# Designs tried in a protein design chat: VH-VL binders against Acetyl-coenzyme A thioesterase (ACOT12). Part 5

Target 1, 210 residues: Acetyl-coenzyme A thioesterase (ACOT12), of Homo sapiens (Human) (q8wyk0r340to549)
Amino acid sequence: CIHWDISKQASLSDSNVEALKKLAAKRGWEVTSTVEKIKIYTLEEHDVLSVWVEKHVGSPAHLAYRLLSDFTKRPLWDPHFVSCEVIDWVSEDDQLYHITCPILNDDKPKDLVVLVSRRKPLKDGNTYTVAVKSVILPSVPPSPQYIRSEIICAGFLIHAIDSNSCIVSYFNHMSASILPYFAGNLGGWSKSIEETAASCIQFLENPPDD
Key: E = the ipSAE of ESMFold2; O = the ipSAE of OpenDDE; V2 = 0.75 times the mean of E and O plus 0.25 times the DockQ between their complexes.

## First folded at step 2 (VH-VL)

Design s3 (framework fv_socazolimab)
Fold by ESMFold2-Fast, scan of step 2:
Structure s3 (fold): chain C 210 residues (1-210), chain A 122 residues (1-122), chain B 109 residues (1-109)
Amino acid sequence: as target 1 above (210 residues)
Amino acid sequence: EVQLVESGAEVKKPGSSVKVSCKASGGTFSNYAISWVRQAPGQGLEWMGGIIPIFGTANYAQKFQGRVTITADESTSTAYMELSSLRSEDTAVYYCAREGDYGDYRGAFDIWGQGTTVTVSS
Amino acid sequence: QSALTQPASVSGSLGQSVTISCTGSSSDVGGYNYVSWYQQHPGKAPNLMIYDVSKRSGVSNRFSGSKSGNTASLTISGLQAEDEADYYCSSYAGSNTYVFGGGTKLTVL
């Protein structure tokens, strides 16, 4: 987890985006599931699991980007998120969030403090980026009511196909510390990912009114 | 806009080596894998190998293992392909191509160099 | 010879449709969703048309990709004279390696 330093916020935000791009560029992904054109890939390296979920979505890329980059709306479609509240606007494209999760396999819910970094395509590019990583923020310390958890590297890459459709790819590089929570039941875990992906697609194709 | 610019045409003797360069401009070099693909006159495309600069890993097609070396210099945004023990069958156009575009064109070659003609003649 | 099998040639008349197949195995086409299709005109570098089952941005809606088991297919509808070219498929083959098909020459009559 990186200790947050306001004097280095620009470099930390840029490194967040670079980490996601490096994860996405890895080779060796294995197809784990393909249902209703939702593709799930996994990459296992030294007991660390990475997940990649991809789907063609009937929504403009810029709209999908706007909806997915606003984490305050995450609980509307993702059952793994109870609340997402903005702590601070680091810049127009970078925000600090406090996230709470439901109780799953323990007596306490989890919480997260994350940096979310958003980037639009460069000039002739077609890819939008939403990168997420945990940070240590002294103003939001761990609480006895929650188990403070960590996202090493996660996010969305959204590629424009035409004016009405895009490909949404979600990546998550899990740390060894959180792997036991997901590895206990592989069948239930993969089904949960498929259901969350389907919910996300439904949300993107039927967004709430402005 | 990213473009790949390859070095000029070469004429080599059998048994010699050739080193072709591929310089990337207009974008971040280290975030993308670069592959080398050749095409003999009137023949199809043949993948030789590729390198992922940020991971420091090069991988080669079985046919070229031991004869081809692919390297990258991130400071100059340049990838290199060196093919040794040249024979007449190595006469071909050699392309460099970008793959692994931030998760969208991963596994696809979305930007290609103009090609370098290598002629092996006695 | 090539790892992926394509017909050497296909032909069609203006306005008709053609389909080009690309057959591999479970270690490439059947095992991964990294199939791509390239168009090559004489003297030019290949141009990416299709990746997996999706079109590259800017490519005509007349081009479409599909995949079933160990076979991927490129379909070109409403054939135009400019479609006359060589078409190649490629697939990820594991361990950060790739393979190409033998190529198909499309003639538009």
Scores: ipSAE 0.000, ipTM 0.464, lowest interface PAE 12.6, mean pLDDT 82

Design s6 (framework fv_socazolimab; at its last look DockQ between E and O 0.05; V2 from the best seeds 0.00; counts 0 for: pae E 16.1 > 2, unsure alone 68.8 < 75, placed apart)
Fold by ESMFold2-Fast, scan of step 2:
Structure s6 (fold): chain C 210 residues (1-210), chain A 120 residues (1-120), chain B 109 residues (1-109)
Amino acid sequence: as target 1 above (210 residues)
Amino acid sequence: EVQLVESGAEVKKPGSSVKVSCKASGGTFSSYTISWVRQAPGQGLEWMGGIIPILGIANYAQKFQGRVTITADESTSTAYMELSSLRSEDTAVYYCARDKWELPDAFDIWGQGTTVTVSS
Amino acid sequence: QSALTQPASVSGSLGQSVTISCTGSSSDVGGYNYVSWYQQHPGKAPNLMIYDVSKRPGVSNRFSGSKSGNTASLTISGLQAEDEADYYCSSYTSSSTYVFGGGTKLTVL
């Protein structure tokens, strides 16, 4: 986990985006399931499992990008998020969030402090990027009420197909402490991912009016 | 039977840019990743970067980050590599090469190479 | 320059065997299952010979690959004149990039 340093914020935000792009470009992904045209791939690396979830969505890419990059709306479709509060606007496209998770048969819920970095497509490009990485922020230290957790690298890549549709890809190279939480155990994590992905797609195709 | 066909040789001046194309013939890009590899005269192979066309994601070797842009047009099954701020040491043969998801970390089909000469 | 270390040259006589090494680190050769080997004749594009321990269909059984720790090896048995070429290894890296070895010129005596 990187220590947040305001003097290096632009470099840290750009490295967040590049880390997600590098994760997405890795080779050796294996398809594990295709349910409701939701494709799930996995990549095993040094006792860490990376996940890639992909679906064609009937929503313009720019709208999916707006909705997925606003983490204050994450709890509306993702049952693993209880609250997402903005700590600081680093720039128009980069924000620090404090996230809380529900209690999962444990004495304490989990929390996270993350940097979310948003990027629109480059010239002649079609892909929007939303990158997420845990950071250490002195103003939001670990507390006794929560188990501070880590996202090593996660996010969305949203590829425009036409004016009304896009491909949404979610990637996650998560620490072992969070992976069991999502699924309750290693053997059941793909079901949890499928259900969360289906909820996300419904949200994107039927967004709230405001 | 799938072939990668690259554009023709280029002669450029220092400080200019070059854009090389690579077209897949006899197949489509949907299961491919396209990489660009260069070779200076008498030197070894150097990976510059690659793109996953269906994701629109390009990844670059650190040496070329900021100078190289790799793009793809799935409708024409053509990938492009644009290298800017050319120097004499960029004189090389530029190859495109493909991977498949089922053949990780291996470039099984290569283009014929495009010679780029940078001189004043 | 490339990140992987290969000997600049190796030589062997007709019918003999040669081995070309490719050494990296835990962030490339030692960290991933796949190392690829390419043969390049003068003026031609590289040709994939081996990925990991599997040879490409149509490539002679005389070519084999192995890997131990941070070092991969290409072994060519029963050397033939047409084996004279440059050989390159490549590996995926923890930075989600590819690196090539410096190349080895094989001379068949």
Scores: ipSAE 0.000, ipTM 0.459, lowest interface PAE 13.3, mean pLDDT 81
Fold by OpenDDE, look of step 4:
Structure s6 (fold): chain C 210 residues (1-210), chain A 120 residues (1-120), chain B 109 residues (1-109)
Amino acid sequence: as target 1 above (210 residues)
Amino acid sequence: EVQLVESGAEVKKPGSSVKVSCKASGGTFSSYTISWVRQAPGQGLEWMGGIIPILGIANYAQKFQGRVTITADESTSTAYMELSSLRSEDTAVYYCARDKWELPDAFDIWGQGTTVTVSS
Amino acid sequence: QSALTQPASVSGSLGQSVTISCTGSSSDVGGYNYVSWYQQHPGKAPNLMIYDVSKRPGVSNRFSGSKSGNTASLTISGLQAEDEADYYCSSYTSSSTYVFGGGTKLTVL
């Protein structure tokens, strides 16, 4: 896990974005599941299982980008999130969040401290990026109230199809140690991913009022 | 100017409890870590614990675990430290101090200190 | 948890330079955590002087910090009478706690 350093916030944020892009660019993704508007890929590497969830969304890419980059809204559609609070507004496109999760198999709920870095497409580009990774923030130390969890590399790539639709790709580089984060066996895991993806699509296509 | 203002001096009997307050004014409170640090007469600084008000998460030094309780009220921008089962060795000046993410691991603002005297 | 190790006292003449060491472990000073230095005059609250290797804004440029391995150092150049005080180092730890050094009394001769 990366130690947060405000003096290097730009580099850390850029690294966050690049890490996600690198993950997305990997070869070897295999189709695990295909459901209407949802396709799940997995990549097995040494001691690492990565997941790629592709969603076809009937919403403008820029809107999806805004909604997904605001992690305070994540609990509205992702059952793995109980709360998500902004710790620090690092920049216009970089934020630190404290996340709490529901109690699964443990006696204590999990929490996370994450850096969320969002980027709009480059000139003439059509891909938005929302990168997520855990950081060590001294101002938010682990607590006995929670089990501190970690996201190594995760996020969203949002590709515009047309003015009113986009493809939202979620990536997560998971170590074997965090697989239990997803409740259930492999079948249950897949189902959970599908349900979460469906919820995400529903959320993006029917955004709540502010 | 951001300030931390602590409650007044306390004189306590052994076995009793003391609760010291630390009110923040002139700036942000909720997202920062408010720590309590004490200093016995002629001795060094000793970290007791801290709280992140917005999260309600408190951490304690092992030495004080079970005997100290740190709380915070965001509405009043006030942090509290309660120390129970007081003994003579607890006689000290108790400081609250702020740690913020802009200066990780650094206490940039301190309270004026609260003298707690434990005597029979 | 054990305190960081500082010399009990140091002394220097006016205009000279002194260095105060702060030795910890890989779980505090030697880790990713930042080391802070505080100046404390009698009857006063500590004042942050150095954050990591940088002085706090408003602090004299006579104060500087360095770090190598598990040891951090505070250097005060051009000693002045007002520099006479107690100095403490501090670090966050892998146990989610803060730790202070034992303090160093600086005497200006």
Scores: ipSAE 0.000, ipTM 0.485, lowest interface PAE 14.5, mean pLDDT 89
Fold by ESMFold2, look of step 4:
Structure s6 (fold): chain C 210 residues (1-210), chain A 120 residues (1-120), chain B 109 residues (1-109)
Amino acid sequence: as target 1 above (210 residues)
Amino acid sequence: EVQLVESGAEVKKPGSSVKVSCKASGGTFSSYTISWVRQAPGQGLEWMGGIIPILGIANYAQKFQGRVTITADESTSTAYMELSSLRSEDTAVYYCARDKWELPDAFDIWGQGTTVTVSS
Amino acid sequence: QSALTQPASVSGSLGQSVTISCTGSSSDVGGYNYVSWYQQHPGKAPNLMIYDVSKRPGVSNRFSGSKSGNTASLTISGLQAEDEADYYCSSYTSSSTYVFGGGTKLTVL
């Protein structure tokens, strides 16, 4: 886990984005579910499982990017996030968040401190990027209320299709510590992911007024 | 093709409000963002805020937070900008402009401008 | 007091080239931010010329854009009398806001 250092902000931001792009470019992704507008892919490498959820969304890519890059909105559609609060507005493209999650198999809920790094397409590109990784921030140390957890590499790639639609791809590199849980619960896991993706589509196509 | 037509010039007194309309024709209103940009006499361009009509989501420049309200009516393809608590320095030409989603960070179509004069 | 800094004026002779700069912070111009350029003749609405490094369709090949570090540039070659106008850069931010430079008056000598 990388220590946050403002003097290295640009390199940390770039490495966050590049890690997501490298994950997306890996070979061997296999489709494990296809339902309506949603495809779920998995990638197994040794004992590591990565997930790619692809959604067709009837919303312009620019809009999906604006909505998904604001993590304070994440709890409105994703039940895996209880709260997302900004710690620091570092730059237009980088923000630090404190995230809390629901209780799963522990007595305490989990929390996270993350860097969110965002990119618009440049030089004839059509892809927007929202990359997420955990950082160590001494001003927000682990607390007794939560189990400090880690996101290694996660985020969204948003590909414009036409002026009114896009493909939103969510990636998550699963840590080895949770791999046995997912392997034993695949049936229920897939439906939960499909329901979360459907909620995301509804949010992007019909966001709340406030 | 697409045109943006703004409402007519207005003369207002200090402390009042003004509401300017921007009607789109020749295209679908839901395919772009509408922004408002003003220009005081002899001055530069100043972005005030914008709205995504299909979503009803508006955002504003920090300078205008609390004084400006931007709305849209998709059924009439019309956006509105209301500026309250008018002062003499609000005398300006007010433009609406389109940000077509395939040209991010770019205003490719502009209204003709609406002159608002706040009397001294 | 603009977040984007442009020179107040530039001038050039007919047929020559002129470059107008637009400088901001890394959050305004640098990284992956898009910068666009507008031409405004007296009494007229602004007209989009360049979005990032791409020329808008229908705009003369004499206009080009570039970006390096925290500076975007508009270059006008083969200067003509009708190029005399005010020029503005703008940038889009991650908070879904826009900012304009202070503007540059181009005089054709």
Scores: ipSAE 0.000, ipTM 0.430, lowest interface PAE 16.1, mean pLDDT 80
ESMFold2 (binder alone), look of step 4: mean pLDDT 85; pTM 0.900

Design s8 (framework fv_socazolimab)
Fold by ESMFold2-Fast, scan of step 2:
Structure s8 (fold): chain C 210 residues (1-210), chain A 125 residues (1-125), chain B 109 residues (1-109)
Amino acid sequence: as target 1 above (210 residues)
Amino acid sequence: EVQLVESGAEVKKPGSSVKVSCKASGGTFSSYAISWVRQAPGQGLEWMGGIIPIFGTANYAQKFQGRVTITADESTSTAYMELSSLRSEDTAVYYCARAPTYYDILTGYSEFDYWGQGTTVTVSS
Amino acid sequence: QSALTQPASVSGSLGQSVTISCTGSSSDVGGYNYVSWYQQHPGKAPNLMIYDVSKRPGVSNRFSGSKSGNTASLTISGLQAEDEADYYCSSYTSSSTLVFGGGTKLTVL
């Protein structure tokens, strides 16, 4: 995890986007599951496993981007998020968020401090990018109330296909410890990923009133 | 402090169904997997199935597929196990058990950190 | 039915050490680093002792877990009378299910 340095904010934000694009551009992805038109790919590397979830969505890419890039709305469709609050605005397209996760009792809930970097397509391009990674922010240190967790590299790439449709791709680096589950049987885990993806699609197709 | 409280003992006739409840307190219900494990008199532990309420996902051991249904009611922090077509061989103590799910579904069925007190179900005519 | 093999019984003397094995296949114990061990006293619910190689907080340091290939082991050192109980291992499987071992009765002499 990278220490946040306000004097280098532009390069840190660009590095966030670059890391996600590099992950997505890797070769060797293997299709693991295809159910209800939701495709799940995996990529096994030396010490990490990466996952890629893809779905063709019948909505404009710019709409999907608007909805998915607003992390304050993430808890509305993602059961792994309890809250997502803006800590600071680095720029119009780069924000620092504090995220909390849904465990409240004598066990500590988890929290995250992340940099979210959003990019619209370049001229003649068709891909929107939402990249997220954990950062160390001295003003929001780990606290006794939470177990501070880390996102190494995750996010969305949203590819415009035509004026009314797009492909939404989600990427995430994951621990190699789940490799036996991928290799042996994705049944239960695949269903859980598919249900989270289905919730996301429902959110995209039934957007908030505003 | 976390506590799992199961419903009271049941005596059922062969061919009937039984529904056992497990009420969780002292924590966030939907953040944990709840499994059902039974133990026949003098026998070992047998996993029947479990539910991860946050994902809406229930999984069952092959032996019980088609006879068992596990559900959860988040509003009452209660998990249920319903077993149908009861036979004398279903006489056992039925336990509910909790596992932290976090973000790794593999742990959702394997690390039972708290257990209910057990519900005795006797199948006799 | 239990898919994992444990010895039906083991015994040890006060102050000695004992090891209980749990043998499965590459689809369970050998494929996953998530073997749990439970202690059960007569008439009581099971109590989690070890998850993988980590001891549950509050459990005596005399209890330790290990795994090699398709076999996981629970070792109890410095045996005490209170350790007399049934011990069960469990493992997640490739079928997205969980299986228990047949159980081992530990007798402290």
Scores: ipSAE 0.000, ipTM 0.426, lowest interface PAE 16.5, mean pLDDT 77

Design t1 (framework fv_tocilizumab)
Fold by ESMFold2-Fast, scan of step 2:
Structure t1 (fold): chain C 210 residues (1-210), chain A 120 residues (1-120), chain B 107 residues (1-107)
Amino acid sequence: as target 1 above (210 residues)
Amino acid sequence: QVQLQESGPGLVRPSQTLSLTCTVSGYSISSGYYWSWVRQPPGRGLEWIGYIYHSGSTTYNPSLKSRVTMLRDTSKNQFSLRLSSVTAADTAVYYCARDRYSGYDEFDYWGQGSLVTVSS
Amino acid sequence: DIQMTQSPSSLSASVGDRVTITCRASQSISSYLNWYQQKPGKAPKLLIYAASSLQSGVPSRFSGSGSGTDFTFTISSLQPEDIATYYCQQSYSTPYTFGQGTKVEIK
């Protein structure tokens, strides 16, 4: 987990995006599940598990990008998030968030401090990027009521297909210190991912008015 | 702590819609977990009907999907089941249950069950 | 759909006996297997999840084991209050499916 340093702000934000793009470019992904055209891939390396979820969505890429990069809206579709509050606007495209998660298995709820970095396509490209990584921020230290958790590398790649549709790919590079998604095997975990993905798709295709 | 309670008519006529509501106390349904309906015909085993996420997303048993709708009312902390075009085969005790998301998915809290008889 | 088959359909045992119930899945479900206890007129109660994890508040005499397609549920020392029907359930894939149940009675 990286320590947040204002003097390295642009470098840290760019490295967040770079890390997600490197994760997505890895080879060796294996199909674990395909349900309702939602594809789930996994990549196991040493003691690390990475997940890639992909679906064609009936929503313009620019709209999906706007909705998915706004983590204050994450609790509207993601059952693993209770609250997402902006701590600081680092730039127009980079924000620090404090996230809280539900109480699961009667354990202490988890919380996270993350950097969210979003990027529009390059001149001849059609892919939007939303990258997420945990940071250590001294102004928001761990609290005794929460288990401070870590996202090593996660996010969305949103590929424009036409004016009304896109392909949304979600990636998450995980270790033993992991969000509620992690299980000893992927059966029930893949079901949870499938349902979260279905909720996300419905949200993107039927966005709220507010 | 967490309690679930089913409510709704105990008698439904053939071809009509069976409607049940589950009221949850001790936990906000919009804060997490999956919320399920499971039924048990008299003297038989358990059959899963479907679930709804705290976000409102639903998954239904394919054998019932064309007849099932699940909705949530977060202001009342309730979720409901509607089963259309009922027949005598739909006579059962209907349970609502919380799906404890642990990566392995299990039903950790159940309502007491509501008997629904389909008869003319 | 994944079919779950339990055996035996019923059994009679004495207080203090070791009771074993088996559950077989029609395809591999890894460790996505739960066990429930249901007493007459009552809702099912979760005893074991993830094939071998004991639910909080459940007596230690209950245990589960197995992976893949073959699973076992054990009561190490049967008590009178354990008289019930026991169900296995796979949570590997929707639709969730249950075994047909095993009735446990005291002889």
Scores: ipSAE 0.000, ipTM 0.448, lowest interface PAE 16.2, mean pLDDT 84

Design t3 (framework fv_tocilizumab)
Fold by ESMFold2-Fast, scan of step 2:
Structure t3 (fold): chain C 210 residues (1-210), chain A 122 residues (1-122), chain B 107 residues (1-107)
Amino acid sequence: as target 1 above (210 residues)
Amino acid sequence: QVQLQESGPGLVRPSQTLSLTCTVSGYSISSGYYWSWVRQPPGRGLEWIGYIYHSGSTTYNPSLKSRVTMLRDTSKNQFSLRLSSVTAADTAVYYCARVTDYGGNSEYFDYWGQGSLVTVSS
Amino acid sequence: DIQMTQSPSSLSASVGDRVTITCRASQDISNYLNWYQQKPGKAPKLLIYDASNLETGVPSRFSGSGSGTDFTFTISSLQPEDIATYYCQQYDNLPYTFGQGTKVEIK
């Protein structure tokens, strides 16, 4: 987890983006599931598991980027998010969010403080980036009502195909111990990811009018 | 007009690494699509080896995964295949090809190189 | 892995004949099947994608049909330039897999 320091905001934001790009460039991904063209890959490295989910989407890349980089809209399609509120606009392309998750199995609900960094394509590419990483922010300390949780490295790479379509890839780098069925029944685990991905695709292809 | 061309040694000794390069013209490999390798042993059928996404992420056929590495060189608009620990069973014509995805979710090989024969012999 | 089986493995027909090749998948692949033509010494060329769609620039005598596990490729009137090996390929799941090929020759 990184300590947030406003005097280092540019380097911390750039590091967030570079970490996601490095994750996406790793070798050794294995196909775990494909259903309705939603491809799920996994990468196991010792005690860490990474997940890659990919789908061709009938939506312009710039629109998908706009929708997916706005975490205030995340609860509209992702049932694992109850609220996403902006803490601070660090820059036009970098924001700090406070996120709350639903109560599960009578445990305290989880919350997160994250840095979301978005970048448009470089001149030699056509890939949009939305990178997410937990930060330690003294102004939003842990609360007794929540279990403060951590995103090590996650986000979206959105690749433009043509004016009306793109490929959306989601990555998440996490400890193997926090994923259900990683050592056993992958069917139920994959189905949960597939359903969340399908909801995301439906949201991107049928975006809110306002 | 998109064109792909394989290059590399046509003879590799057993236990060594087979190395091939595909040069792409007419489209930037960093701009999209999956860039793939497919092989064909003499007189036999086609076998998919794997592909590399424009970002550098790779997916390999599980049957070859432990021996395969694919890389991009965006400055030269090239992508490469390295296959380690080769045996006589790896003797084949190696094709580079582009995998396209148009019209929603259609995936097919739309452009192919001419193929390069690699013989594994001592 | 999804196994693709073609039949026949080879055939000989006369110019003008209707030629039919079949491809069977080991599991349901919907319509996620392509057909390729490979002439001796050449790379494969896409003819049909998504089971039944004709690729741009491909003659209308070529057609495809089927869904699920059973697929058919047809040449309505065989021409001398159609001498080749034809391959089906599924893309419902990775790894991509090909049929073993059907060699088409003229009598």
Scores: ipSAE 0.000, ipTM 0.449, lowest interface PAE 16.8, mean pLDDT 84

Design t4 (framework fv_tocilizumab)
Fold by ESMFold2-Fast, scan of step 2:
Structure t4 (fold): chain C 210 residues (1-210), chain A 121 residues (1-121), chain B 107 residues (1-107)
Amino acid sequence: as target 1 above (210 residues)
Amino acid sequence: QVQLQESGPGLVRPSQTLSLTCTVSGYSISSGYYWSWVRQPPGRGLEWIGYIYYSGSTTYNPSLKSRVTMLRDTSKNQFSLRLSSVTAADTAVYYCARDWGSYDLGAFDIWGQGSLVTVSS
Amino acid sequence: DIQMTQSPSSLSASVGDRVTITCRASQSISSYLNWYQQKPGKAPKLLIYAASSLQSGVPSRFSGSGSGTDFTFTISSLQPEDIATYYCQQSYSTPYTFGQGTKVEIK
């Protein structure tokens, strides 16, 4: 986890995006499950686990990007999020969010403070990026009501296939320190991920009116 | 829409260099993807030759590496293939293709129409 | 290099038949396998990527399955326009390698 430094915000945001692209470019991913053409891959490196979820979606890439990059709407389709609220707009494409999660196994609920960095494709490009990582922000310190959790590197790569469809890929890289939180979902893990992915696809293919 | 089109001489003499150009329209080659060449001898299967990354770095099939060079020309939105010291075994239809290398999938979603190159004296 | 072995090399089937083609990798390639259709005189067309994902615009009668070393491509109900040669391709490591192809004909 890194301390947020306003004097380095541009380089921190760019490194967030670069880290996600590097994670996505790794080889050695192993298929863990395939249900209704939703593919779940895992990559185990010592005590670090990475997850990649991929599905072709019948929605334009720019629309999927708009919907997935707005984390205030995340709780509408993702049962693992209770609330997502903007703390600050670092730039047009970079925001700080406070996220709360549901109670699991009679623990305190968890919360996160994250940097979300969103990038449209380069001119004439077809790939949208939404990168997420935890930051330490003194204005939003840990609270007794929550267990402060960490995202090392996560996000979406959205690749336009044609004017009406795209491939949405979700990545998440976690250290051993976060495994107790993640391990609570290992039993029924593939079903939970598949149901969350199916919910996301339905949300993207049936977008809200506005 | 994105389209790829091969161009270059259809006849090359043995020992000379085969040179082909792929012109891309509807997408900037420096904006993403890998860009590949694949060949197919008449009546036979497909063989991957190599790719060039949008940054200009290249990876070649080891069986051809000593003879193959790929270059990009971003001002013309083209990438090219040069294969030196050709023999009759290099007679094939040559395809250029867009490669999902950035997603680590290596799938070729858009292909040129193919250009037949015959190596004959 | 990773070798890809396809079987059968050719098959003849009737319209409406279920057609199955298999592809075996010489080592585990996870799900980094793509399937292509090639009609005479035409460039190959991507049908399936990442072993089981259907490319946009491709009819649902085409499907893929498998992981590791053994992969299957299926046409659930063969149509006249499906007469073509089909190729598998691994993208786990370079050099990318293709199977030798399966020619599908109607009798």
Scores: ipSAE 0.000, ipTM 0.446, lowest interface PAE 16.4, mean pLDDT 83

